Miniprotein binders against p81326. Designs and how they scored, part 23

Target 1, 226 residues: p81326
Amino acid sequence: MLHFGGFIMEINHISKILEKEREEYIRNKVEEYLKQGFSKDDAVNKANQSWRTYIGHRIQDVIYNLLKKFLKDSGLKVTTDKALNNRNLPEELDKVKRLIAINYGEYLFLPDADVIVYKVENNDIKIIAIISVKNSFRERRFETTYWKLKLKESPVTSHIKVFLATPDKDNEISYKCPNGKPKKMRIILEYELDGIYFLKEDFEETEKAKHFGKIVEDIIEISKKL
Short names: E, the ipSAE of ESMFold2; O, the ipSAE of OpenDDE; V2, 0.75 times the mean of E and O plus 0.25 times the DockQ between their complexes.

## First folded at step 6 (miniprotein)

Design A18
Fold by ESMFold2-Fast, scan of step 6:
Structure A18 (fold): chain B 226 residues (1-226), chain A 83 residues (1-83)
Amino acid sequence: as target 1 above (226 residues)
Amino acid sequence: SEEEKKIEELLKKAEELLKEAEELAKKGDYEEAIKELEEAVKLLEEALKIAKELGNEELAKLVEFLLLLVEYLIEKIKKKLEE
């Protein structure tokens, strides 16, 4: 049975949908490396490593494009940290960059904000949300929480919602207390962040930990209160 | 441009077919739902071709994802049909 879902509901399965391109990607990369003179085993290993990098960027691109499409009719705009790092910025994006930047004395640095949602009212810009996209929780597992805590310190940025979007393929943060053992990373991330949006079917759902399809509705609701 | 309007028209028609296919699948009309999704694939492939010819990388990436989404939906419905 296929339940009511539409485009919005199906984006919960972004990671699973993108896995459909994996086999072709690996085949093409193996062939490419073999032509460069690598052994079969080295070509396979390099292709698998290339896929891990590729899928991370691909998930981020899909999230950006889906949010841009679905938030447009609500008057909301979407940009990326990549766009904000361009040397010559349009005036609007330069203002977005300044409203999200964190002060370290004589220096200003951008948070790790893969996707940024904002609105423009009467030539004034309000940042609604920052979305950090994590395909895996390697050595940078608390990076998103660090940026959330820094943003909370300033009256200019304290209202900005910080969300994590993740397929969590290795079940690192999917459950709070599997087998009776508290998962420190899940507990801290849920506590400090404004929301966790899972790109997977099975996880322990809470008011802050939701299926990714809920993110559009949540962002629109937040924007109405600003 | 005229090409950008053509892409918007193709995407709008594909969205309409996807909505119709969802309603058909909800009613158990799996064969008709698959036909609608296969027609959406043709429209999205044309939209992807035009987007790539225009050099619009953002739009091309969106259409490529929509094609993967439709393929996923076809596979999901085919599994229900075989039950």
Scores: ipSAE 0.046, ipTM 0.490, lowest interface PAE 5.6, mean pLDDT 81

Design A19
Fold by ESMFold2-Fast, scan of step 6:
Parts: sequence; structure tokens; C-alpha cells
Structure A19 (fold): chain B 226 residues (1-226), chain A 83 residues (1-83)
Amino acid sequence: as target 1 above (226 residues)
Amino acid sequence: SEEEKKIEELLKKAEELLKEAEELAKKGDYEEAIKELEEAVKLLEEALKIAKELGNEELAKLVYFLLMLVKYLIEEIKKKLEE
């Protein structure tokens, strides 16, 4: 409904802040690497690589905190794959881990689920969605689709929605047909995944490709059907 | 600048109206929700005008996006009234 209105405004504001942080971060890192004796070209390349690592963690944290904040009133809980990989796991999170684990014979592995949304009813846990956060698609571009296809193979996990969240600053998947040519990656990701949520204004919107602010209402609606 | 401060005040007031509209829509008070959103549109249009006059292209783009979002919400709520 209107719940996503304020959420979208906040997300857009955060996206603009992240853009400003990028320019300042890179400038500072270039200076740092130059002082360490790197050439100008090497310093720029290293600063850009450092930024990609930094922003990846920053965006994951932002998404986690925003979802935790906005889903709390709907009785939904949020955790991360990092939390699930702790050696000594609380009982509730141990149950969450078992419910998203994929079976490879003798072994169980977690999908690459940066953020996990679930609900608890009378100590029964239902996994609603897992969200993969991607800031660039240069490498491992179909990693999220692999995990989606694996989850579909088991009756325990086949109901779990798999979403991609991305600012897509390089316009790698924002459009299906730039200059009349189909973007293979966008087509495949949209087809296989349950949704793509953009942390940006400029993209081709479809039933599955939406502004990130719409994720809250979509998750709440999905949870009501479980 | 004083004009940038005015834009900030208009944006904060528009956000408050959007939150009020959200609560009204949750209660099924769609007509009142639309009124709040229409008032937010007026505030955002004024903010956009000031941002353009200042030549602050980034701020103008942000305000324009928020304006389009509010107009979209008005149309969605109008559809609810027709159900």
C-alpha cells in the first residue's frame, strides 16, 4: 500500500549518499596508495577495487538494517548468512540454518543468502525469502540463479523466494534492450529469480523488476500466504 | 543558502504528509489519504521550482523523483476507491 512510500524516499536518499561517499572514498584511497609508492594508474585501480569491497559490505548492512526496521511491525525477523555461520548458534538461528541448507549427499551448504527473512509461529519457523546483494556483475553474474535452482529441487526449500537487490551503478542489468539489443544477463536473472529490486531510479520496471522500496510490501504479502 | 533551507523544510513536511497518508490508508480512509498526498504534491512542486531556480540539478532530480512517486501513489489509492 502506502507503507513503501516513505521507504522508497529513504532508499533513494541513501542511494544518493552512497554516490557522494564513492567520490570521497576513491579520492582518499588514491592519495593513500600514492603515498605507499604506487603509480597513479595503479593507485586508481586499487582504489576502485577497494571501493567495490567497501560498498558491498556497506550496502548489505544498509539493506539488513532497513528490512529489520520495516518488517518488525509485521512480525517478521531478519538475519544474515554471516550470523548463521557462527560456531555456537542460538536455537532459533540453528533452525533457520537447517531450513535453508541445500543437500549435497552427506553435506549441507548454505546458499549465498546475504539477508534472510523468516517468521516464527508457535516455535515453527517459515523462511520467507533470501536476498542476494550485488553491487557489480563483472564476475559470478549467475551465482544467485544457481542457488535459486538448487532451492527449487527440495520440497523443504522450494517455497523460498530468492531476490536480487542491486544499485546496478554500471547499468549492467537495468535494461532489457539498450540500443535494441537484449541484455542476456537481465533476461536470465528476471526469468529465474522471484524478483529484482533496484536501489536506483533509472531502470526498466516490470512485474519482477521493481524499486527496492517495494520489497517490504512484497515480503509481507508473501508471508501471509505461508 | 536560505533557498536550500526552504527546500529542506518543504521536503520534511512532504515526508510527514506521506507518513500520515500511509496511516490513513491502513485504516481504509482512502479519500483522506489522497488529500494528504495531494498536499505533498504541492509542497514538492514548490521545492522543485526552487531547486531549478537555484540550478542545483542533483537536488532537482531528487525532488522530481519524489514528486513522481507521490503522484504514482495517488493513482494507486484512487484504484482502491474504485474497488
Scores: ipSAE 0.000, ipTM 0.138, lowest interface PAE 13.9, mean pLDDT 76

Design A2 (at its last look DockQ between E and O 0.03; V2 from the best seeds 0.00; counts 0 for: pae O 3.1 > 1.5, placed apart)
Fold by ESMFold2-Fast, scan of step 6:
Structure A2 (fold): chain B 226 residues (1-226), chain A 83 residues (1-83)
Amino acid sequence: as target 1 above (226 residues)
Amino acid sequence: SEEEKKIEELLKKAFELLKEAEELAKKGDYEEAIKELEEAVKLLEEALKIAKELGNEELIKLVEFLLKLVKYLIEEIKKKLEE
């Protein structure tokens, strides 16, 4: 990355860095549950469950803040689906929400858009990309793919790039079969989505499956075409 | 605000040091790379202090993450010095 020192984006160790927080987080949560009267075993189990939720939100927060910082100099703006669900929505974000919402008759739903990148030119808003952040794929394996397919159906949203960002700790979509073929889940996700950005070192890169550090330049290039 | 501009200047200098450290590490100058990264830590700690004084939670989270990132890079380069 040319603008912010390639070292920051090139490391691709976001999930590993955050894992270093685990020991202290677990210790503090165990102490908290023990004070509430739980047994040692119950306190440990509850702390581990709390960590799984915490790390998912922490990865989303880090991605949001990094993209907001690094895309600002290129005139790009970043928001979240949580911000778009605010009751007292600023005019700009209300427009963003309307440009990304999917119509189901009388109801409008937002796609699984943990992070949303857009630009404002001549008072017009253009949505560039949405990024779905997945710490695991259990039970929601093709949710991001579903939203991509729905967005393609409308001329308002068909240009929007849909990306997946994931540490893929369990090697569910970065592992290859012995014959060199990817797993079916990887094949489907890579085929349907506009890109997969891994928060890990060890995987085979393709034109669509890349280290997370490449996302900033990719988004900037896409924005120039819109 | 003036304080936000100071944080931006500190972050800009830290990023320049990170770029210099990357080039030094590529050349095998690991000791100098570590020195540049340790200087970046000092700038980021100053930025964190200002962010906390402002109560800007997004900046606090960003700078805290960058500090963890830089400290991780120092550890990785130190491992290469052992080879």
Scores: ipSAE 0.073, ipTM 0.537, lowest interface PAE 6.4, mean pLDDT 80
Fold by OpenDDE base, look of step 7:
Structure A2 (fold): chain B 226 residues (1-226), chain A 83 residues (1-83)
Amino acid sequence: as target 1 above (226 residues)
Amino acid sequence: SEEEKKIEELLKKAFELLKEAEELAKKGDYEEAIKELEEAVKLLEEALKIAKELGNEELIKLVEFLLKLVKYLIEEIKKKLEE
């Protein structure tokens, strides 16, 4: 059995390669915004914001495709919250959507779910895990933890594992106590979430903080217990 | 090294093609998407050759991973084309 875990470890390099596009992307976007009449400072700021969005989607897409591929052999399926935002959903996806919905009394809302892993057994759908993909933590730092806590409140969703996948480029959560100072965000995310998976090698490994290469194995193991 | 720079350039171009292919696929232009991905495969195969010649195990693994990824994407798009 090709240890899928070892193969996925190379995702670290994908992030590095994508980051090499940044300079050219920023240059082009700055030029575009200048042509639109923005100031130089505004153009740079907008370009940087655009890059963050762009690279985040690229990483998310890569992770989605990788998980889809590597989990397929185990009979597991993968979808996204975006795919669930359709008026005409196939029955299977409609069921998935309902099984991850959070109750707010009169309303049901979906958690942020960049990747949703589920299995189908005898026409029954079981949600296994939700993976949030974050390139940076400048915005919505604890949004993933919020959704984890909300999912935990219902017996319908309490079993769903919530994982964070990140390259953590700015080392915001790579270490718990660098230089003896606790990193609040790392500690809270690790405590509240079921796991953090890093798309990098330079991080403090713990029971819950692992390399992304282990995510497939972990998901498969969880799926066997459900 | 010059060879490493060449590998990086090839990888960059391959990623650009992947991006284009994704955009094409989103538009339903699956045949064109496949063509772009096939071109990416060629670039990656060249990169792999260079990496092997250099004996750089890290680059070899990376390029092999990317090749598998691209080939997977081609297969997935082909399935959509058949639907």
Scores: ipSAE 0.055, ipTM 0.436, lowest interface PAE 3.1, mean pLDDT 88
Fold by ESMFold2, look of step 7:
Structure A2 (fold): chain B 226 residues (1-226), chain A 83 residues (1-83)
Amino acid sequence: as target 1 above (226 residues)
Amino acid sequence: SEEEKKIEELLKKAFELLKEAEELAKKGDYEEAIKELEEAVKLLEEALKIAKELGNEELIKLVEFLLKLVKYLIEEIKKKLEE
């Protein structure tokens, strides 16, 4: 049997591995935008924005595929909010969608939940956790916290664990008090969420702030209590 | 299917090699760690071939990333050998 934690320690290099693609990606995108008639300044800005979207999706795909691979032998299933928004939704996924939806009066919305872990028992579905994947905290910094608070408001969803997974390449939340000054974003995220899982080696570990390699073991343990 | 079982066996062996290489690198046995990682590359390349034959996009993406990861680790360990 494979030791997930050992493998995931190697995944802590994900930002460095994917960053090697940036130079070629930007060059190709600038070339594309210039041929579309954009100025050089506009082409560079658009290419940088395109990279941020691209790299975020790449990291999310890696996390999704790893969790799907390593949780299946424990009887746990994994899906994404993108899959739940498909027009032709299988019955099982339709149930998952209904079990995480938030009520806003006449409207029902899915939380921004990049990855969803659930189990099926006798055709009944139990949502275990949602994982928000963030590459950067410059935009929508507390989005995950908002969804945790909304899920806590209903007895149907209050058991759902809400995790944040991040490489945090720029050290935006890696330490609670860097240089003796409290980092508001790290402190609030750690306080409100059920866990923060870092895809890098260098960060301040706490009961809630852990290496990403621990996430499979934690999810399995939680699922046994539910 | 038999192809899916073969991919799972290849991935299992590759993960074991990664675990062994990590322990070797911690002890400073860098040449041995590189040998283990180079074997993992061979297993992952075969897994990628099978995943492409199946047309399984999720497995293709996973194995392609794992190949990048292992090759990155080889490069990092080689840097330590030169020090």
Scores: ipSAE 0.421, ipTM 0.764, lowest interface PAE 2.7, mean pLDDT 87
ESMFold2 (binder alone), look of step 7: mean pLDDT 86; pTM 0.839

Design A20
Fold by ESMFold2-Fast, scan of step 6:
Structure A20 (fold): chain B 226 residues (1-226), chain A 83 residues (1-83)
Amino acid sequence: as target 1 above (226 residues)
Amino acid sequence: SEEEKKIEELLKKAEELLKEAEELAKKGDYEEAIKELEEAVKLLEEALKIAKELGNEELIKLVEWLLKLVKYLIEEIKKKLEE
């Protein structure tokens, strides 16, 4: 559990703040679209579409800022794939980029590494974990597992933990089916990944499927073994 | 650097106020908890002003997020007072 005043680090508070932000965002976007001449129904639909794009980036930003704040005193550093795609990289980030890049012949691509945790020891970089953030599983359900499998192929990257962080608002992987079996997507994600961290109050908990608040202590523990 | 240190000092003080507010709320002292959180808002608003002057996008985002969280907590505790 993250302990930045207790209140701030509770999963339910993060979820509720995002929900209030959604209400304000939708209200403002509906007004914007109405002013552009769209009908009320079209304005509402467009506002909801806009929110889907916005919330993905917003969740990534929140997770990045939380991890950066709470891992700092443990000597761990945090960056993003967005930062690694900047043209003029500092030497440290250039090294991070090289240590997570996957080789496709003459091309090197970054995995779906929304947030990256690493440490610097004796001027050497050690990548601890990659966190993929998914607000929905509609289209790219197994993208994170693909990147995990690719990272396992190289001795340079095989030690890197790959985590999924998700609010799972549509309950796509949170609960067992009525027959008592987890959904196929949940089974595959939990099997292939190193952990799933939920940004929500209720879900079927396991050794690998936890509240997001547990991610800081898990990452610190992993870093001690590297 | 000096301005960034000032932001860190403000964030540390805000964190202390949040911890105290959490403890007060657990004891049912909601009025005093709100007072501590409102003081944290003032410190965070000062930190935001400095972060914007520095043009540090990451600090701006962090402080804005913390402000939203603290303001949300004030609202939630106020609801408990209304019970």
Scores: ipSAE 0.012, ipTM 0.420, lowest interface PAE 8.4, mean pLDDT 80

Design A21
Fold by ESMFold2-Fast, scan of step 6:
Structure A21 (fold): chain B 226 residues (1-226), chain A 83 residues (1-83)
Amino acid sequence: as target 1 above (226 residues)
Amino acid sequence: SEEEKKIEELLKKAEELLKEAEELAKKGDYEEAIKELEEAVKLLEEALKIAKELGNEELIKLVELLLKLVKYLIEEIKKKLEE
């Protein structure tokens, strides 16, 4: 049911909490739009559009807070790409930003690293992993893969593990060969990335495709080798 | 800080209660499992109060998430009792 310190929850519990949050969010937004004079059908459509944006940020927040809490005692630190895009950066985060940036000639860009795990030893920063959080795969399906391939090109960033975390509610990458047909997206993502962590119970487990609850120990193990 | 240490102690104790409740639920001791989870709720509510006093937004979000999880588990075990 629970793993590591009892607070690393089983994936189905997080998914069910988010589903209940969805129902309450939709009810509140529908009421809000009805008060603004929209029809019931328009209010429902607008509420569902609002939810799609909201849930992406909510899942990122949950993952960030869980990792920050459970990695702290292992001497690991957690930040976000949003924090790194702040105009006034502390020295430590400025160093993190520079160590994860990708060179495009005269330009430097950050990968889409929703959550970043690093360690500090003797004032030196080592980036351990970046986690890309995807609620759906309708658009930008291989964006995480693109960033993984770019990071591999530089000796500064080639060691950085790139993970995908997803509830995959629509079963878009949960199985490699559903109904006997190979699923290109799942197969390619698993092949190119260092791991896929599912915020759900039903999926095809492999050495690289795991329950989200295993991410903390995997990151700690990786950090010890660096 | 001293307050952050108190929150850590409350979270650790709540974690121990969650582990105990899981083992009790596996054995079919649903009533005792609920009792342990209700005690965890009390500890987490204390932790949330301290986190809000500190104004630590990230810690508030974490404790709120843990409270939602524990309350969800109580509801699920209560359903098992009714079956």
Scores: ipSAE 0.012, ipTM 0.322, lowest interface PAE 9.1, mean pLDDT 79

Design A22
Fold by ESMFold2-Fast, scan of step 6:
Structure A22 (fold): chain B 226 residues (1-226), chain A 83 residues (1-83)
Amino acid sequence: as target 1 above (226 residues)
Amino acid sequence: SEEEKKIEELLKKAEELLKEAEELAKKGDYEEAIKELEEAVKLLEEALKIAKELGNEELIKLVEFLLKIVKYLIEEIKKKLEE
């Protein structure tokens, strides 16, 4: 561990640290809903629902800020799909948006790219990677895989690396074959994606399934080959 | 800016302390590790103050998050001492 970002990311405690805020967040939201006239039971239920949405956005925001900070010295830039959906885009971000948009006949859609890494050389933009951040899987099990397959179809986007970043708190994709039973989701995600970066200590590590701390070095290495 | 350079210097010093603390914890020197992490907290709190004065929201979020990580590590290592 040679640099600050590497040290912080390699401890892989991002999800646990954010969960530590849970009790205070819930207390504040319950008070807020009670002031609005909700019953105690309704206020508690609404606060818990609010937390589930909040923690997902918090993990995305943290990853964005860490990557932006620690890739800057390598000449790499970081943005988000939320930034690309603004009505009035700076020229540079408008170019980024055009280079990752996927064509569906009459329509253009952005992939599920929570964080986007790119570089600018000679006034041309090269997209390095997109990172999908998932706190839980459930309904959205293969969404990242779908976008990877769509990006592969175009010569404009086929070089773009697609990564998944996840705490995987329920151990849904941490192992391929616990107790002799294959986990289909882990096998498919590892096969189709360019990498899975875990925000946790314990998982079955492979060439593609790594600790989150490896992501900065991997992205820099990829950018040098472009 | 001069303020941004000071933040970078504080973050670099905090990183050195965090790296030293990790090595100490791996060797079982938990009390020494905690002392170094507490020093890192002080440096990060100074960096947070400067970031807030600059109004740089992204730096504020980054330093706040780093503080939470370091404080979490202190709590975890303290649990090892009681074992």
Scores: ipSAE 0.012, ipTM 0.389, lowest interface PAE 7.9, mean pLDDT 81

Design A23
Fold by ESMFold2-Fast, scan of step 6:
Structure A23 (fold): chain B 226 residues (1-226), chain A 83 residues (1-83)
Amino acid sequence: as target 1 above (226 residues)
Amino acid sequence: SEEEKKIEELLKKAEELLKEAEELAKKGDYEEAIKELEEAVKLLEEALKIAKELGNEELIKLVEFLLKFVKYLIEEIKKKLEE
């Protein structure tokens, strides 16, 4: 559970804050496009398209910054796949990149690792976890599971925990069917992944499906065993 | 840096005010809880100013998010006060 000032940072609070940002963002972008000479309808459509891209990055940034802050005192470091794609990497990040890359014959590719948690011991890097951040499941529903399965194939990467973090606003993986069973997508994701952390309140908690606030303690506990 | 230490101190003071506000809200002292949270907003705004002067993008984003969080809490407690 993430704690700030004794308040538990509830999953619904994070989602509500981001929803308020949507209203301001859309208003500002509509005004911007109107100033560029677009019609009202075109300005609204372009603002909504811009929001869809923005919110994905915004959720990822929030998660990255929260994890970086709360893991710092435990000696854990946090980076992003975006940072690892810089051409001139610091030595430490170059080592992180090499330890997470997957071999495809002649090619090496990074998994879909929006946020990466690692530790440094005697100048050696140990990757603890990767977190895929998904705002929606319209496309690429099982991309995270694909990367989990690929990482399991190598002794270098098989220990790396793969987590999904999502608000799941459309109830695509948190919705229960009328008979009380989870949807097939939820069953598959929970089975294959090491954990799902929801940025919402309304779901059935299990050993692997938890409120986002529990991610910090879980990562710290995992790191102690490595 | 000394400026980073100042931000750390402001964040810790804001956190203490949030703890006080939580205890006040639990007792039904919503008006006093809001006052504590409004004071935390002032501390976070000072931290944001310092973070922007430092050009530390990560601290800027963190403090901006915390500021929005505290403002959200004020609105929620105001709703309780109106009930």
Scores: ipSAE 0.028, ipTM 0.453, lowest interface PAE 6.5, mean pLDDT 79

Design A24
Fold by ESMFold2-Fast, scan of step 6:
Structure A24 (fold): chain B 226 residues (1-226), chain A 83 residues (1-83)
Amino acid sequence: as target 1 above (226 residues)
Amino acid sequence: SEEEKKIEELLKKAEELLKEAEELAKKGDYEEAIKELEEAVKLLEEALKIAKELGNEELIKLVEFLLKLVKWLIEEIKKKLEE
């Protein structure tokens, strides 16, 4: 459950905000394309394609802002991979970047870390978790698991929790087969990752697969052990 | 900056109004809950204006999200009033 000024937010609150944005976005984009002279069918298709790009960034922004807001009082800091890719990073962010980088011989690369949670103690930085945000699994199904396995190879990064956050609107990893078994992709993701947080209500929770509202408390509990 | 502190103060006041609105809604006092949320909208709109003047993209996105959240809550409580 997320707390905003003492008001408890459930996962369906986030989902409803995103759904309202979709309806408004599509309506406005269709009107925009119609004014440019596109046919109704072309305008609708272009609006839907524009929405797919928009929603990916929007979900990441929502998650980043919620985590930044609700973790602040626990002494935890939040940043993004976009911030870490800037030239001439502030000293603190440069240290964060170095502490999550994966070694490939002579080269260091960042994992797919849309949102990064860390803490600062006595000028030392501890990375708590990285969160990969996926609005669909069509093209990049196991990328998050690859980065989890790579992080495990180094003593410097092996403690870092790797989470997936997703609306899973197409039921790609929350759908069950007729015999009740999860799909292969769900089994692999849940097995390899430290947690999956769904921005949807209709799924069975497990120890690792939870409603998104639980992420704040889980991160705080993890940070206490570090 | 001092402007960022003013945004934080506006956000804290909005959070207090949201907490009050939650308690009112739990009691079934939906009309009063809506009034508290409408005041929160005004504070958040002021915070958004300051954030835009500062060009602080992170604060702009945060306040815009909070505005959408509060406006959604107003709509949901209004539906309960019609029951």
Scores: ipSAE 0.012, ipTM 0.304, lowest interface PAE 9.1, mean pLDDT 78

